# Designs tried in a protein design chat: VH-VL binders against Small ribosomal subunit protein bS1c (rps1). Part 7

Target 1, 263 residues: Small ribosomal subunit protein bS1c (rps1), of Porphyra purpurea (Red seaweed) (Ulva purpurea) (p51345)
Amino acid sequence: MTKNNESFTHRNFAAVLQKYKYDLNLGDIVAGTIFSFELNGVLVDIGTPVSAYLPIQEVSSNQELNNFNSLNINDTREFFLLDYNVESRQLILSIRRLEYIRAWKRIRQLLAEDSLLDVRIKGFNKGGMIVNLEGISGFVPNSHLNNFSKNTSSTNKFIKLKLLNVEEKSNNLILSHRRALIAQASSNLIVGNIIEGVINQITPYGLFIKAGNLKGLVHISEINVKQVERIPSQFKIGDTIKAVIIHVDKKQGRLSLSMKHLK

## First folded at step 22 (VH-VL; from c6 with heavy chain S56D, light chain N33R)

Design f5
Fold by OpenDDE, fold request of step 25:
Structure f5 (fold): chain C 263 residues (1-263), chain A 124 residues (1-124), chain B 110 residues (1-110)
Amino acid sequence: as target 1 above (263 residues)
Amino acid sequence: QVQLVESGGGVVQPGRSLRLSCAASGFTFSEYAMYWVRQAPGKGLEWVALIWYDGDYKYYADSVKGRFTISRDNSKNTLYLQMNSLRTEDTAVYYCAKDFYYDFWDNPGAFDIWGQGTLVTVSS
Amino acid sequence: QSALTQPASVSGSPGQSITISCTGTSSDVGDYRYVSWYQQHPGKAPKLMIYDVDDRPSGVSNRFSGSKSGNTASLTISGLQSEDEADYYCSSYTDRSYWVFGGGTKLTVL
C-alpha cells in the first residue's frame, strides 16, 4: 500500500487521460525518460503532458537499494504505472512493482523447468531457512533441509535448491533442499539397488538413514521388528545399515528404503 | 490466514454412519499431515486419526479403529472422516487440525491450527 | 491408550507463576521431544501454546514455557493473568505411532 493511496481516484485519472487523449491505464508498463531529480523522487517523461513521478521508495524491491544511485538524468527505461496523485496531478511510477512482476515471471519459468537453483541464504528461524530467489523472499522448511545445520555462518552463502511450492497471489515461495539433493543423486538412485548408510534418527514410525548427503526413511512396515520390542531396543543412532531402495519420489524429495527385501 | 472449517455434524442413531468434512485454506494443504481430534461434552481431548500429507499412511485411535476412515483430497483442500457403526460414546465435538511441520515424513509436529469443530450426537 | 497424567486443577494469584505437570512413559514423553501444550477457553477450540517440549509458536506470550525431565513434561506460566484461566492439555506422540492427550488441567486465577 503506497502512502499515496489516499490521493488516488480512478475517475480523476481517467478524466485527465481523456482530456489529453492518451490511452494509458493503471498497471501498464510504460517507457519513460528521467529528466529531473527531486528530494524524495524522480520526475519522468512518459510522453504525456502530465508529469510522472517515481518515489524513492519505489526505486527497488530491495529496500537497501531504494536510492538514486542507479538512476541518471536522460536514462530511458520501463516503469510500472502504479497510481495517480490527484493533489500533485502526477502519475506515480514504480520500478519496484515492475521488478516484482518480472521476478515472479522468472520464478514461474523456473518452476516449469524444475531446474536446480543457486539460492542465497538470508537467515534462519525456528521453522527453517529464509532464502532469496530473484529478489523474492522464500522459505525452506526444516523438513526439507536434509542434513543441513542451521548456522549463522551460512548466511549470504548460496545453496542448491529446487522449488516446492509457488503461489504468487499469497507471495508464498517454498523451496526444498531435499528435492535438490535427490535430483543431484538421481542417476545413482535406482529402485532395487542396495544403499548403505548410518542411522541418524529413530522415530516411532521408522528409521532415518543418512547415505552421503541423502536422507532415506525405512518405515516401520519395512523393518523386521519383533512385535514385542521397541525400535530403539533393536537399533541405535550411529548404526550402519544396508537397505534396498524401494521408491524415489522426486517431487517430494523422498527416498524410501526397505530392510525386508535384503537377501 | 490459516483456516479450517468443519462440517457434516448432526444427530444420528446408533449404528448409523456420518461423514465429516474439513475445508482448509490459507496454507499449502498438500504439504501437511492432518488430524481429527474429538471432545465429548464436558470431557477432555481425544486424538482420533492422523493422515500423512500424501495420504499414504493413516493412523487411528483404538477406540475408532475399524469403524472410522480418514481421507483427504488435496486437489480440493479437504479432509474427511467417514464414521461408521456409530456409538453413543462417539458423541463429541470433532475438530480437524493441521500439523505444525511440513511433511510428516521428517518429523511429527503438533496440532498447530484447529477448526471451530462440528458436533456429532449419537442418541437413540 | 493410556492417557498422560495431569493434575485436575491448579490455581494461582495474578502475577504468580504456576506449573502444570504431564507425566507419561518412556514410550511417549520420556524418549521423544514430541510434547505439546494446548490452551482451551470455554466454548472455544484449543490453541497450541508449546510444541517440541519447549518451543513457542509465533504470537504466544513468552510467559508460557515448557520443559521436560524424565517422563514428566511441565508447562510454566509466569506472571499469571486473568485471561490465562482456561483448561490446559498436554499431548505426546508415542511408539505406537499415535498421539495421546493428558486428562486436562483447569487453571483458576484467584
Scores: ipSAE 0.584, ipTM 0.805, lowest interface PAE 1.1, mean pLDDT 90
Fold by OpenDDE, look of step 22:
Structure f5 (fold): chain C 263 residues (1-263), chain A 124 residues (1-124), chain B 110 residues (1-110)
Amino acid sequence: as target 1 above (263 residues)
Amino acid sequence: QVQLVESGGGVVQPGRSLRLSCAASGFTFSEYAMYWVRQAPGKGLEWVALIWYDGDYKYYADSVKGRFTISRDNSKNTLYLQMNSLRTEDTAVYYCAKDFYYDFWDNPGAFDIWGQGTLVTVSS
Amino acid sequence: QSALTQPASVSGSPGQSITISCTGTSSDVGDYRYVSWYQQHPGKAPKLMIYDVDDRPSGVSNRFSGSKSGNTASLTISGLQSEDEADYYCSSYTDRSYWVFGGGTKLTVL
């Protein structure tokens, strides 16, 4: 049903454009000048005989910002050509869609650059931290939050993060605090060096070590087990240990440590 | 959109080898630990193997240790299970599964996504 | 490898609440929070219903809940419906770095 409606709209639009011999297509970015405010939208002159209309719902990607406060008469700006309304005989414009397109373009660029980012914290859930980057909602999983306390006082503050995964089609943006910390400390993380830290988590597969703001893993295969092949029997949370850096994964922000050859 | 598709199952004789594949799509395959779980006809579920996201660590059930090898090719979004020295008791539907958590570090997850399974029959 | 212990079968009427237990040793369910529950209909792949003892994945009905006391984890299904008729399996990650499953429970809706 949606495909048929889209096809009808496209056909009608094409007919209108043909009548006036304009070379516009749905999905185009067009320049326009705001010339009138209406109750639920703004009239925009885009240089065509057909009126262009910006609905209030299309002013911003943020619903709280869907108002006319940022718009003025005689303002000239770019708009996304979203649709054609057959009933009103108006071209439907969108700023929201344009912002969305540009946001993801920027995010792709940031991903390619692999830079440290200052990102606003928007909140927390059971799974991790909710953030905002370029107007897009992002997520930092718990596993990528190194020694970060989830508290409401952190909301609206900025945190250094790196991009981890970007999926525009699914509107999925994943970032990592862990990657950022490793990147910041990279010059001091040399394979073969000894690092000292405190055990902050014990799992069946290894010991997690807190070294400053960094989190390292001593996998069970890198521990000399004296008698019992059970890690919890030999170590306690809060124990201070020394370990050798054996691998630094900058992509995932992982620090691998070994205790086999410390003695 | 997340999908796992197993292949490679069939009928083999005891002592023979078989290689299973699992094609992943709809998620960043290289970021997740992956599993093999099997189910004999009319029986319960049995964990077979685990491989970390980068393939550096592998774990096996005692019943298959030394005979089966789990591996992955992240560039192809594919998980593998090499089964050698097959036994009649290895007869089962073999499922590949994705770990729930984005990273195996910190939290072993659960099997949140399953393939449809591929049947392996070992018979003389 | 040791399996977790589940009842072979449970039954209930529509609208009722039922509970399925999963009992292991301290090295299985007792000391760790890595317990999950799976629903399996005949001829289908298992579906994750509960993870980390009591967390529910998106898309799973809030009629399903998990808990743990001592060495026993429990799956509770409230407001029982006909579509809930299936096999249910518990699973746990162990201190020996492997996963174990329960024997499975057949739930019949009367």
Scores: ipSAE 0.620, ipTM 0.812, lowest interface PAE 1.0, mean pLDDT 89
Fold by OpenDDE, last read:
Parts: structure tokens; sequence; C-alpha cells
Structure f5 (fold): chain C 263 residues (1-263), chain A 124 residues (1-124), chain B 110 residues (1-110)
């Protein structure tokens, strides 16, 4: 985010606060009233002799919303104390930073609830899908995009996802389509039940089976593989396979299957 | 920003044990498979062990199977290698490495990021 | 663990293109795309240069490219520079659920 202005010094800020006997610190949330619009910002009365300044770029976390349309004269609201401008002798305010703080708070709540989320697709890259949750940019790795075709036509649409990893300090937000699909199908995923699907991937360590929108792994230890034959010799992509559900990992969105238990 | 730092190397006698650690930072450790790779002095690279992101699966080279144990503590962002019954041929620089892909389940990745290594010398 | 086969050494002049081969079997290089290449300078840790046969990590020069035919993977370095002088290793995931490395190739820039 916005780094401290090179013109800002703790000494200058402290001097201003001392002069006016206010107990304000950078990083504080303060109440203020908008009283004037300028070309590139808004003047805000926060109770100090010198008005505070809200730059237009700090109006919203969404760059497209960095305009004055959401602000009115005499509006009273909270602001984040972002910086101090030595030249203008004004405190610099931010709504963007407040939105950021509140967004992460909401995300932490969502994580605790572990619910299915409707998340907006913002685009795709080589590694996966880019999404937006509560104004924060998130990422769905390819490994967690279960049977989802990357298509530009999906941009700005919503997809059901679950949170996988949340790290505010590193601004890391990871979500999973795989977890969401498992959660949605959970009532039908009972250990011991037989599932039928199609082999869609063969790896050295097992077979991946596509059953509807679900993806399950038959690990090599759960396959009756002849000692003299390799897995690719015994199985082909596109083969229909029956397997028994032996484990459902809802946390990771993993479905473990066995072909040995099909007796 | 991604960093791996190995520690625990040193000089030991044959038959002794040693435990290596790898401290990870700059990425979500719990989402990646991790590796140990070693290199004897003046020799090539040799894969030693693999552990999945959740620790459910562990794999070893034949040369160390039964003697070495790979483990991880995701809460501490640390990878371990317990080496028992050490032999002179185990002398090498030991590297920890991060897998390229999230969640070693769908695809094997590659050794994306390497530490600087820690030297283990087994000698009488 | 049988190592993948690489030439012991290759050489080229600045500006030239060189290719390093990595030969395995159907159980590693042949049937899968889990081939990667690593560059190692003296006294340094290896660096990933190519993964999944022909993909290049961010920050790696486009002078490096990978390919595969049959059981042989290849690393090509175009526009050879002095800084490219290093050891190069190929690696592949195998049917035995382990990684194998090549013996390494020393590249000399003349």
Amino acid sequence: as target 1 above (263 residues)
Amino acid sequence: QVQLVESGGGVVQPGRSLRLSCAASGFTFSEYAMYWVRQAPGKGLEWVALIWYDGDYKYYADSVKGRFTISRDNSKNTLYLQMNSLRTEDTAVYYCAKDFYYDFWDNPGAFDIWGQGTLVTVSS
Amino acid sequence: QSALTQPASVSGSPGQSITISCTGTSSDVGDYRYVSWYQQHPGKAPKLMIYDVDDRPSGVSNRFSGSKSGNTASLTISGLQSEDEADYYCSSYTDRSYWVFGGGTKLTVL
C-alpha cells in the first residue's frame, strides 16, 4: 500500500500535535466532517485547527471508485490517519485503508464460519484464477480448480469457493474450488460407498477419477497393480472406473478412493 | 522473498545420528510439498526425500530408506530430516527445496526454491 | 536409483546455441512431463531454469528453452553468454514415486 511520504517525519508530526495539544497518532481512526471539496481531495474537520485532507486516491480501495460521488458536504464518518504533509501542514486521511482493515476483519470472520462463498472472478493467469473477496484480491491455484475450464467469458461472474489460506500480513488470500465442491456434495460422499467415474489423469502415484464435478484419487497403494506392469499399461485415460470412497478430507477438498475394496 | 535456511549440519562419526532443520519464510509453507536433496563433494545432485504438504505421504531414496525420516511442522514453518545410522557415503551438502505447485496432490512440481545447504560430514 | 544420462561436458562460443540432452526411460522422461532443468554455479545452490519440460519460471531468461522427444529431454541455450558457464542437471519424477537427477553437464563458454 501507500508508503509514507518522504516528506513526513515523526518530529514534524509530533511538533504539530504538541503545538495544538492534540493526542493523535498516525494509524488512528478519527471522526471527521467533510466541509469542502477540492480538485484532488476533500477537506475534513477532525477537530484540529488545521483541516485534514483526504486525497482522491484514498477515497476507496477500488481504484474505479476513487471519486467524490460517495461523499457529501457535512457527512460525518471515520477516517484512518495515514500521514502528515509537512508542506501543507495537514494530516492526510484515508478511507481506503479503513476499507482494507474492515475487509480483512470480515474475511477472518468468514474463515471462522467456513461457509460457501460467492466470489467474483477477476481473471486468470498461468497459475490459476484471480478472484475478489470483500475488495481483496484472492487466488485459486490450478490444483484447486477442479474440472474448471479457464475461460475469459467467466470473468466478472461468480463462483462458489471456500477459503483455504488467509494471511493478512502477507496479503495472501487463497481459495479453493475443490473444497467447495466437496462441501456441496458432502451428503452424498459416504465412506464405504461406491463411486463411478472416468479416469482423467494418470500419475506415477495414482489415478485421478472424475465423477461429475468431483475429483478423486486412487493412490497406487489402493490399486491392484501387477508387479510386471506399469499403471499406464493397465489403465487409459477415458476408462470408466468404480471405486470405494475410503476417505473424505473436507479441509483440503480431497477424495480418496480405493479399487482394492471393490470386492 | 521466499527463503529456505538449512541448519544442523556438522561432523559426525559413522553410526551416529543427526537432525537437520529447514526454516521456511516468504510463502505459505503448509501448502507446498518439501524436499531434501544432497550433493556429495565434487559429485552430482541426489534426491533424498519428499513429504506432501500435509505430511500424509513420505517418500525416500533407496539409499536412505529405513535410516532417514522426513517430517514437518507446519505451525513452525519448518522441515526436518532425521538421519540415523549415518555412513561415510552420506557425506554431502544437504539442501531443502520447495515444490513449484500448490498442494502436491494433482501434479508433481519441480524444485522451485533451494536453500543454501548445510554440510554433513561423516568420518571416523 | 538409476541416474538420467547427460553428456559430461559441452562447450560453445559466445552468441552460439548449445543443447544438452537428458535421456531416461518410459518410466520417467518418456511418459510424463515432469522434467526440470537446474543451473548450478560453483559453490552455489541449484537454480530452477525449466519445469514441465518446456515451461520457464519468472525471471529466467528466454534464452533458455526445453523440449522432449521420446525418452530424451533437451535444454537449449541460445545466445550463449559467459555467465551461462555452469553445471546443468536434469530431473524427472518416476513411476516409483521418486525424483531422479541426471549426472550433470559442465558447460564451458569459450
Scores: ipSAE 0.586, ipTM 0.806, lowest interface PAE 1.1, mean pLDDT 90

## First folded at step 24 (VH-VL; from c6 with heavy chain S56E, light chain T94K)

Design k5
Fold by ESMFold2, fold request of step 25:
Structure k5 (fold): chain C 263 residues (1-263), chain A 124 residues (1-124), chain B 110 residues (1-110)
Amino acid sequence: as target 1 above (263 residues)
Amino acid sequence: QVQLVESGGGVVQPGRSLRLSCAASGFTFSEYAMYWVRQAPGKGLEWVALIWYDGEYKYYADSVKGRFTISRDNSKNTLYLQMNSLRTEDTAVYYCAKDFYYDFWDNPGAFDIWGQGTLVTVSS
Amino acid sequence: QSALTQPASVSGSPGQSITISCTGTSSDVGDYNYVSWYQQHPGKAPKLMIYDVDDRPSGVSNRFSGSKSGNTASLTISGLQSEDEADYYCSSYKDRSYWVFGGGTKLTVL
């Protein structure tokens, strides 16, 4: 006896709807008409004898927009079937969950099109920049920020990005400023051309060169350093150098340079 | 849960070959540089090899250069170490490790997550 | 080889602070900020404690801190506890794309 009423499950939901022979499952998107406002939600007619209810908390992904101002009696729209409340005997609807599903559909489309995006900066952590795309939190790793300075004053400003990796199941949305910058400059990036820039970073494996907003790597194999010397003793941050473009990786937004191919 | 699991260790004679594998899970393997690090019994840590996230660059300690080859198969989330012309001095526990930072290009990191290690013993 | 130099051992009493040094060269610790520290308990894999000279991974106690001056990096453990007894290794990325480790320091908690 106690087993039968202890929890709502997919089997319990299916059993309720099977009594009435309706082909509805939790997770379905259904059309419904708003017919009554309640204190904490609205009643919706979805064409079943079972009452359907949209709680105020499920109106929007933005909690500050969880009010009824955008809803009118007799409005017909789509809802997500979120749950069934056994105590109230109501189907629980969600617009919030529907917005989430549609946001990810748009994100997958933007990835497939390799779109150049203007994306709002929400903040920073040690590993990179946090952004908001279509209401979904995204991340730009430090390696994909190029010369962009992490600074609290940049919050809510926009930055040019491209999608790099999208995984809805893990809520993983990775974006790249580096790819966006290469895409914007691509007409001027020809293998064999000479680029002039400033040494911005010295690493044990090469020199990173800043040319405007672009960053390129002169790998150590593409420079001639004396084998007993430190790399920073031969090169200084801030020095201007010329290098030949030897490879442009548009997928990863990497620019490979050489100092050996000058003359 | 980030996990790295090494396998392929064992006892071999000097001059023989052995291939180690490192199975990765819980992170986007194809976006991180990977390492092999070894530790002889009762001794300290020694870096062996590094491979960039896309396999473009590979680096080796002088002690193994020309004998060992690091490689990766991003479709299988697996890192490899091919060990040829093994010597008794190669006897060690071999660890794989994930770099701390995304992709490594302009941001080298550290040995973030380590596997449990696999023992390679080279003896007559 | 070109290993980083660490003391073979250090000891301290519970609640005390101790510092482990790691001396490299200008071509690694001096010129670059790719210094990291690892804790290794007997029979276990190393654990990352400090990266980028002075940053801590999530989940590492703020009792652990790092610094450097010139060619010497330092790991400081404050409020010493018995579970801190382990081997500690420093590491640095070095010119011509090599990683190098120190010889290790055995920390004994008295």
Scores: ipSAE 0.585, ipTM 0.816, lowest interface PAE 1.8, mean pLDDT 86
Fold by ESMFold2, fold request of step 25:
Structure k5 (fold): chain C 263 residues (1-263), chain A 124 residues (1-124), chain B 110 residues (1-110)
Amino acid sequence: as target 1 above (263 residues)
Amino acid sequence: QVQLVESGGGVVQPGRSLRLSCAASGFTFSEYAMYWVRQAPGKGLEWVALIWYDGEYKYYADSVKGRFTISRDNSKNTLYLQMNSLRTEDTAVYYCAKDFYYDFWDNPGAFDIWGQGTLVTVSS
Amino acid sequence: QSALTQPASVSGSPGQSITISCTGTSSDVGDYNYVSWYQQHPGKAPKLMIYDVDDRPSGVSNRFSGSKSGNTASLTISGLQSEDEADYYCSSYKDRSYWVFGGGTKLTVL
């Protein structure tokens, strides 16, 4: 019905505003002043002869906050121009849609800038950490937490993260502490320098080394000058070893190490 | 919905070659390590091969090393297993499987989602 | 012979709890917490039930739980149901190697 007539609604809306010589389009962000509360919404003056209305369900993206407590008569603020109601002859406004647009504009900018972020910890599940960024829920997988201790005492504290992946349609973020740790340490991570660390994992393709809060990989090709087919049996979890930094991959959040020339 | 569909199985004589394919959908294929696992009729599971998310590293069970090659085409969301010099003991249902973890670097995962399998029979 | 030892079969009645063991060595089950369990019904692909010793993927009933002590991992199924009748395999990461599997355990619901 009215939803199915978006093209018709747009044309009808444009025709009404042309009659009054205003150039407003659905999807615009407009300034408006709240002047009246009604049962299920508020009336807003946006500077046109056409009445504008903010329904209660369009106050916030969080349904628990869909109430009028944060709104006052004569408050001026911005609104998203959502629709036109032909029956009531009103423009329909939204704060909810505006919050969404602004949050995702900022998220896309942070991703593009590859920004190092301070993000509030909301909690944990078995798969990782739950966080909040720009009012949007985010997730840090266990593989991207490195050695960060998961306990409830860290809830509401901040952690350094980077955005790993974003999906706007699902309102979903994936973030990485591992990439943030490498970025924080990058001025101190000099190719050619020796670090000392503890073997915490032995895999067929290499040794994972914990050096403080950082983790690095000694690939099997970097264990010995002579090529080895299998990680030598003398290496054990818990052993302390020295290795040379050969590459810092900030993009992947990886530290590559070598033992080839140390012993 | 994550799905893996194997194809390319069939009956083949010993010494011949066969190539299996695994079409992936419902996840970002290029971000996950992939596996081949096989199961001989009436027998248990045996891991066959692993390939990293970017194809840089490949690993094989000793029973197939030198004869099988795992590969992937991330632009086509497809995993492959080239099986050369086939033996009767290679007769099995071959499954492809996705690793559980987003980034196969420091945390060994699990065989998260499996295909339904494709049967390879090696007999004269 | 498989790298991980499982009993060939176990049985239980509906509503009971049963436990399937998976014994390895210090180089796999002992040193690593990367043990997983798979359920396989006849003619079907395996399904991941437990990873990282005791974690469940989304959609797996909390009747399934995992644990480890020393070199032995265990899968426990509480409130046994007829549809739980299947083969169960453990798998572990192994030092200097790759994934290894147990020989499998056939669970029979009586």
Scores: ipSAE 0.154, ipTM 0.584, lowest interface PAE 4.3, mean pLDDT 84
Fold by ESMFold2, fold request of step 25:
Structure k5 (fold): chain C 263 residues (1-263), chain A 124 residues (1-124), chain B 110 residues (1-110)
Amino acid sequence: as target 1 above (263 residues)
Amino acid sequence: QVQLVESGGGVVQPGRSLRLSCAASGFTFSEYAMYWVRQAPGKGLEWVALIWYDGEYKYYADSVKGRFTISRDNSKNTLYLQMNSLRTEDTAVYYCAKDFYYDFWDNPGAFDIWGQGTLVTVSS
Amino acid sequence: QSALTQPASVSGSPGQSITISCTGTSSDVGDYNYVSWYQQHPGKAPKLMIYDVDDRPSGVSNRFSGSKSGNTASLTISGLQSEDEADYYCSSYKDRSYWVFGGGTKLTVL
């Protein structure tokens, strides 16, 4: 029967806190003062007679920083109330869990505000760019890098990005440089205006045009070509063309162009 | 862990219609272009249709243009092929396939992951 | 109605290397670098082996490699194994037609 007492111990713990009139629940964020270092953790005074303990593995979301070097006796700070250990009769605290909660609160705010971000480049793979935002892994697909050159000399430099998708349960972020560039330029991207650029890529469905760091698509339906002729016979990579802006999709970070009114 | 499951195949008379479905799981469906490809019994592969990740553009093989319509419902993670005015030469196993690249913008892709197919037989 | 020409069959012994050709025109294989290769075992769906002429998706053995010269793309399979016995298809973008496939090549491992 002693193993079943763990369920009753949580209820008994609530009774102890009620007896001393402390309003604490697991999952709360509490203030505490560090008063003692132990071999595998830190003792914290949270203003209750119940002992509170911060294990070394709960010090940082970066496991390489799980040590006592960042902590000082008499430091007052906030902790996450993670659990209760029935054998030691201690509340278990976490800074790591607190950092995670704050990171995701910040990420949700940045997504809701559609914020323009400066994000540190951590590396590249064949599919795109690897970044870290608020300690969470992020990825920028190749299609969202526009004209940005992938090379290792860019590692640890900053790039302008916007969030596209977040998945909190999988701890993953998808970000876009393309969307950030369109947002920065949007006051100058007016439907009906003519833009001049260089053909950067020819595909079966149209021409991609480079204008500075912006990339736009002239879809095949917006090109005045003869029915029997090939697009590559009329256009070459490196050709300068003029096109009319017909749509600016700020959400997807797409610039749509047309050449019909120029012929 | 990507999975594509086709359904809606069967035997149908020439001139009739049939609607195929492809249920997708294991990836963010709304961020990838999707394809239909068919294979007549004992024959090779033939591309049928392509739809962009957001449904904005659709492309068809000449053999089905005007008769077939590709569509998608990103809220249900489902790809569709509406086949009208069916002909005996439309008899084939129909596969749905996911594009290799994240979104279909400046990276034309390849037929990355395929379903197991659904047989459509057009016979009088 | 194949737009791309492949040999009907090829064969090789275990451990050998074999090459399957895929010949198109300037309007597809020649002008575009969107060639892909698919392996299909009997009764099964195709599997992507090579994309963008010479790139391998994750999980595909490095025994498979691709190349292109002029209007001809090639799939090379080194160190042949019995499970490599299958049909192989090439595919390319083509002007005005979008995606086209080759007629397929049956690989027999002797």
Scores: ipSAE 0.208, ipTM 0.638, lowest interface PAE 4.9, mean pLDDT 84

